# VH-VL binders against q0atu2, part 47

Target 1, 119 residues: q0atu2
Amino acid sequence: MLDKKARIRTSREYRNVFEKGKRLSGRFLIIYYVENALDNNRFGFITNKKIGMAVIRNRIKRQLRAIVREYQGQVKNKHDIVLVARAGIGKSSFEGMEKDYIAIMKKAGLFARNANKID

## First folded at step 15 (VH-VL)

Design yi21
Fold by OpenDDE, fold request of step 20:
Structure yi21 (fold): chain C 119 residues (1-119), chain A 119 residues (1-119), chain B 110 residues (1-110)
Amino acid sequence: as target 1 above (119 residues)
Amino acid sequence: EVQLVESGGGLVQPGGSLRLSCAASGFTVSDNYMNWVRQAPGKGLEWVSIIYRRGSTEYADWAKGRFTISRDNSKNTLYLQMNSLRAEDTAVYYCAREGSSEWYYFDYWGQGTLVTVSS
Amino acid sequence: AYDMTQSPSTLSASVGDRVTITCQASQSIDSWLAWYQQKPGKAPKLLIHDASSLESGVPSRFKGSGSGTEFTLTISSLQPDDFATYYCQQWDEYSGEAYTFGGGTKVEIK
């Protein structure tokens, strides 16, 4: 799992991202992102009942955390980023999720210039 | 220079099988998201299938169970195995590569190969 | 499944005319929209991706605009080489159809 310091944990933190951040939609994900005043990035994850049963939602959340962890070192620092899973993600492959994450993060300009494994 | 060359099309009876090939040059097939797209005579474009970089696949609902997308990395070639062919499968079949740095669009297409299903 | 309505289906125009083609998505796709040109007996050719990003080698008279659900391809001054069929393309959120194409617009000589 992600380090505790790398997690958005409070309702206030989530609200701040939704209210102050930018929104960008991908095939399976919607991201909200905003700069923070910290020395690290924080990630939040939202799954809703449109995706499917709790077992499916939990699986999706675990997979998204794995993807975020894999590419965490390549993301520009000082950002709060919330990933909202779209309904269609429930039937997607892990590679499909990964592709969409990379695609949307690239479009948002959130990867560092020296980032690899994103092309 | 990037190039895609389809082959394997021809006349086949209903219920028959056919395997299409797409020979790629100028890039590595396994490092890209490769797709098949078809076009019935005088009609529009219709997505058929995708193969991801690590081998995951997706299919159009009408293609599931009858079509199989695959690749041979040693030959840098993409394939489409078509079984239980129907008259409505008559079309020009294109292989198409998604953008190298940005995805969800097709930057290179082959010339296409015609598949005619008729008794 | 996501729907993509492209209009008009056929367009008659003369050289030098300003031509406008529209695609309407049933759901917001932000800027994930591409435009292709296809001539008879040839494969589609990518013109624009990300709604407004012009591909290398494509004449500047081609312009893509729009976001969300409404997108437009504009040819500022139609040239003889531009008579062809044009398609828009999007991704689909749901399984069973990863990508959806518009119905196409045939631009023919008036």
Scores: ipSAE 0.920, ipTM 0.959, lowest interface PAE 0.5, mean pLDDT 95
Fold by ESMFold2, fold request of step 20:
Structure yi21 (fold): chain C 119 residues (1-119), chain A 119 residues (1-119), chain B 110 residues (1-110)
Amino acid sequence: as target 1 above (119 residues)
Amino acid sequence: EVQLVESGGGLVQPGGSLRLSCAASGFTVSDNYMNWVRQAPGKGLEWVSIIYRRGSTEYADWAKGRFTISRDNSKNTLYLQMNSLRAEDTAVYYCAREGSSEWYYFDYWGQGTLVTVSS
Amino acid sequence: AYDMTQSPSTLSASVGDRVTITCQASQSIDSWLAWYQQKPGKAPKLLIHDASSLESGVPSRFKGSGSGTEFTLTISSLQPDDFATYYCQQWDEYSGEAYTFGGGTKVEIK
């Protein structure tokens, strides 16, 4: 689980990331990210109804939170990061989501320079 | 030195079955994302299937239910089981590795094995 | 389902010519595009990944550019070894077609 401090909580916090942040699309995910004024990272998760019914969307969010938690120690601090699930993610596997997350976070330069090797 | 060697191609009747093998050396198959890609004579490239590092799979829609990707980690070998073969499945079949540092691109290919489906 | 339109289908050129090949994606793929070269009877060879990143050992006369939906491969001075078929390749967000290749561009001797 992510710490309570590591969650984007308010509409204002989400709006700041969407309006001020950089955007990068992967196969299943889009990330928006911006530096924050904290000493830690915060994560937000968005799914839409095109992915599927609520049970599917909730499963996707749970799986994405697990992926983020697994790799959180390698992420550069002081960033607010919103993961937006694309419609095709509903038929993906956990491994497909994990591959895409690693790929887009690396391409965005959000893994720390001294992070563990990610493969 | 990375090397991929396909085998198991040949002439087979419509409705028949065939298993292709791809022997890998210079890297570990289960540490990588491995794909099958085919090319009908005189035609372009067509993705067939992927197996993820932990065993999840995806298939082209036309292959699903007829083709099965698998591997034997003790032999460092990738397989494609092809059932219910049709004339339109006639092609050179390549195994391909996604790059060890840059996923979503195929950095090494075997030389391919020809499958001919005719009566 | 993403489409990948590659043009031209064939291109006649002489040694020393500058040639340009284009690929258009139906949806934005940011810079997630590869270019491959294939000679008759051989497997494809990766030339460029991430739209513009040249693979090690590929001659510097090859240049990839573009992002979003429109991408180009340029060969600044065509050499005899460059007469081949070229393919672009992308991912598709839907699982029934994880990777899509362009239709190919055959570069032939004029």
Scores: ipSAE 0.845, ipTM 0.931, lowest interface PAE 0.6, mean pLDDT 91
Fold by ESMFold2, look of step 19:
Structure yi21 (fold): chain C 119 residues (1-119), chain A 119 residues (1-119), chain B 110 residues (1-110)
Amino acid sequence: as target 1 above (119 residues)
Amino acid sequence: EVQLVESGGGLVQPGGSLRLSCAASGFTVSDNYMNWVRQAPGKGLEWVSIIYRRGSTEYADWAKGRFTISRDNSKNTLYLQMNSLRAEDTAVYYCAREGSSEWYYFDYWGQGTLVTVSS
Amino acid sequence: AYDMTQSPSTLSASVGDRVTITCQASQSIDSWLAWYQQKPGKAPKLLIHDASSLESGVPSRFKGSGSGTEFTLTISSLQPDDFATYYCQQWDEYSGEAYTFGGGTKVEIK
């Protein structure tokens, strides 16, 4: 799982990303991201009731955390990044979510070189 | 040189079955997101199915339960099994690769194979 | 489910004309839009990805623009090789249709 210092935890931290950050939509995800004053990255995750029942939302959040953890070593440092799950993600496969995450992070310029050759 | 060659099309009666093949060269099918797209005579393009790099699949709603996408990695070949065919399934069927650098876009297409469903 | 409307369905033009084709998405897709060219009896060919990024080997007279819900493909000076049908394409957020294509625009010689 992500280390405690790599998590966005407070309402103010989330608000800062939404108010000051850039926004990028993919098929299943929206990311908001902003440079922070730390030497590390922090990640936040948002799901809502439109996605489905609580068991489905919990599965999606767990899967997104696993995806972020798998690729976190490839992400350029000093960023706060919030992943917002879109309503359609509820019926996506793990591979669909992973594909979308890589695509939007690459488009945002947040991956180091060769991130797309991780497999 | 990247090439995709479809085969297995032909004339089939309603309710019949066909299996389409797409032989790939110049790249490895299992390293890429591979799709089937169809085009009815004189009509536009319609997405059919995707197989993800690790084998997850998605289908158009009208294809679910009737069509199955698969691949044989040892033969570098993509397949579409089509069952319970209907007149409205008459189309040229293309296999298409999503770009290695830019996913969600089809950078290489085969020449297509014609499926005609007629009594 | 996302829908695309593409216009016009057919246009007649002469060599040298400026041609503009539009696609409208029913919901915002940011810049996740492709344009394809298709000639009779041939497979589609990717011209533009990400709304405005030309594929390698595509002539610079082709220009894609737009974001959100409205997108255009412009051919600044039509050439004989450009008489073809053009399609736009997007992803769909919802299961059951990963990709959606516009209805096509046939560009014919006047």
Scores: ipSAE 0.851, ipTM 0.934, lowest interface PAE 0.6, mean pLDDT 91
Fold by ESMFold2, last read:
Structure yi21 (fold): chain C 119 residues (1-119), chain A 119 residues (1-119), chain B 110 residues (1-110)
Amino acid sequence: as target 1 above (119 residues)
Amino acid sequence: EVQLVESGGGLVQPGGSLRLSCAASGFTVSDNYMNWVRQAPGKGLEWVSIIYRRGSTEYADWAKGRFTISRDNSKNTLYLQMNSLRAEDTAVYYCAREGSSEWYYFDYWGQGTLVTVSS
Amino acid sequence: AYDMTQSPSTLSASVGDRVTITCQASQSIDSWLAWYQQKPGKAPKLLIHDASSLESGVPSRFKGSGSGTEFTLTISSLQPDDFATYYCQQWDEYSGEAYTFGGGTKVEIK
C-alpha cells in the first residue's frame, strides 16, 4: 500500500499534472508526470467504465497500486505521476501491466540512476 | 552470444499435434519475455504467443485453446504445444526474445522450424 | 483491433538509391515501432526500435522516423546487402493480438 503522502488527493493536484505534465503512452497505460515541490513522489490512478465492470476496474486499480509500490524505490523523487488505464487493460494480466509500467517509466526517464535496489 | 534454436517441426495431418522446442543460450529464458511468431510460406509475420518472465501467457485469438506456450527453466528451453492443427497453421515458426531492457521489440530470433499441415 | 498498413509492397532500386518505406498505424502508438530486415530463408533481424533508435551494428544509412500513426524507414544509399524484405511492428492494446506486423516491403534490384 502507498503512504498517504505518496497519493495525489485533490482535483487541483490532478489538474496540475494534466495541464503542466508530460504525457507518455504504453500498451495498457498512459502516464502524465510533472516535477513537484516536495521531497517525495505522489501517484494517482484513473480508470473508466470502458475497461469493464466495477469488479474488473477495482482489480485493475489494486494491481496497479501493487506494481507502483513494488518499484517505488527505483522512481526518481519529486514527481507527481498519474497512471491512466487504457481500455485494453481490462483483459491484461498482472504481468502485462507490470511490463508496461516498467517500459513506460524507463522511457520517461523516471527511474533513478543511483537508487537502492528493492529486490 | 545469444542464440535461439528451434526444432520439432515436420509434416503432420490435419487434427494432429506437434510440440516445438526453442533451445536458448547466452541468456536465461525465465528472465526475459519470450514469444512465438510464425510466417506462412511467401507471407508476412504473425504473432502467436508470449510467455512472461513469471509465467503468465497471452495468445493470438486464433491460437487460444489449441496452442500452449511453456518453458522448462532447467533446460533453458521454450515450447509451443500445437494441437488440432489445420492447413492454415502451415508456417515457419520462430521463437523470439524481447530485448532485455527495451521491451515490445524482438532483438533475437531463431532460424525457425517448418510445420506443414497436409493430408 | 489495430491495423498496420505498409507501403509499397515491392520496390525496385539500384545500388546508391535513396529508398523510403512507410508504415501507417490505425491508432496512435506513440513511438513504439520496430523495423526488421529479413533476407530469403533467414529469420528477421531487428534494425530499429522505438521508431528511430538503431540497433548495435546497424549501418548509419538506415534511419527511422515518425511518431503517432505515420512512420518511415529510409536507406540513404542502398547497398547490395540491403536487398531484402522489411517489416514494421507495433503492439496492440487489446487482447488476442499483442503484436501486429506490417505486410512487408520487398526491396529488389532494378
Scores: ipSAE 0.847, ipTM 0.930, lowest interface PAE 0.6, mean pLDDT 91
Fold by ESMFold2, fold request of step 16:
Structure yi21 (fold): chain C 119 residues (1-119), chain A 119 residues (1-119), chain B 110 residues (1-110)
Amino acid sequence: as target 1 above (119 residues)
Amino acid sequence: EVQLVESGGGLVQPGGSLRLSCAASGFTVSDNYMNWVRQAPGKGLEWVSIIYRRGSTEYADWAKGRFTISRDNSKNTLYLQMNSLRAEDTAVYYCAREGSSEWYYFDYWGQGTLVTVSS
Amino acid sequence: AYDMTQSPSTLSASVGDRVTITCQASQSIDSWLAWYQQKPGKAPKLLIHDASSLESGVPSRFKGSGSGTEFTLTISSLQPDDFATYYCQQWDEYSGEAYTFGGGTKVEIK
């Protein structure tokens, strides 16, 4: 569970990330990210109907929120970050999603350099 | 010094079973993403299976139900149990580690062990 | 499911030649591509990860490039040690096929 200030909430906020942000694709996830004018990070989550039925999409969203919450203390501040789940994520494991999230966030340079303890 | 030493290959009849071992040194198997990859004689490389750090697994579709990846953390050893073997499973089987800082790429490989399935 | 098309399947070259090998993915993989070298009777050796990042100890004559669906391995001046088979490798978002490899390119002495 992320607090209110750590959520991307409005269509305008999502559009800003998609239009102005950088995009990086991983195996199960795509991230879009852009610097914001705040002193904190905000996260958004998108699942597509192509992933599967609503129960599957809701499970995926819940699992991604748990992963983001686990690593949020290691993310460089001042970023809006949208995670878009790819179709193959519907049959993935929690560990597969977690691996991909860590890999993408490292490749994007979004983890602090002294974080050292990503597990 | 990272080292992977494979064993357990040999001649087996169709329908038979075989267990491959991969003894690791210079790193901890359970801290890493470990894979099996095979190569039929004169052919290319084919991914078989992965075991994640906390024990989740994935298999190639053709291996699912017949092959089981596992490990023994006290022996720092990776295994591949192969059941219901077919002639088309004849290959050199490699164990491979995903890089500790760059996942999705295999930075160390064993020498391989030959499995021959024939009457 | 993702496919990798690697070309050519065989390439004859002389020491000192510039050698180019290509891989084409059926769907975009961003830059998540590896190149491996394999000599007869030996395991593959990782040369390049992330399309263009050279592994430690790999000679600088090896260069990887590309992103999306089209990738190239170039050897700027072929050495005797470079006669081998080369494979590219990607991930697949489908769980029944986590990684796929190109068909290989055998680089032979002319």
Scores: ipSAE 0.847, ipTM 0.932, lowest interface PAE 0.6, mean pLDDT 91

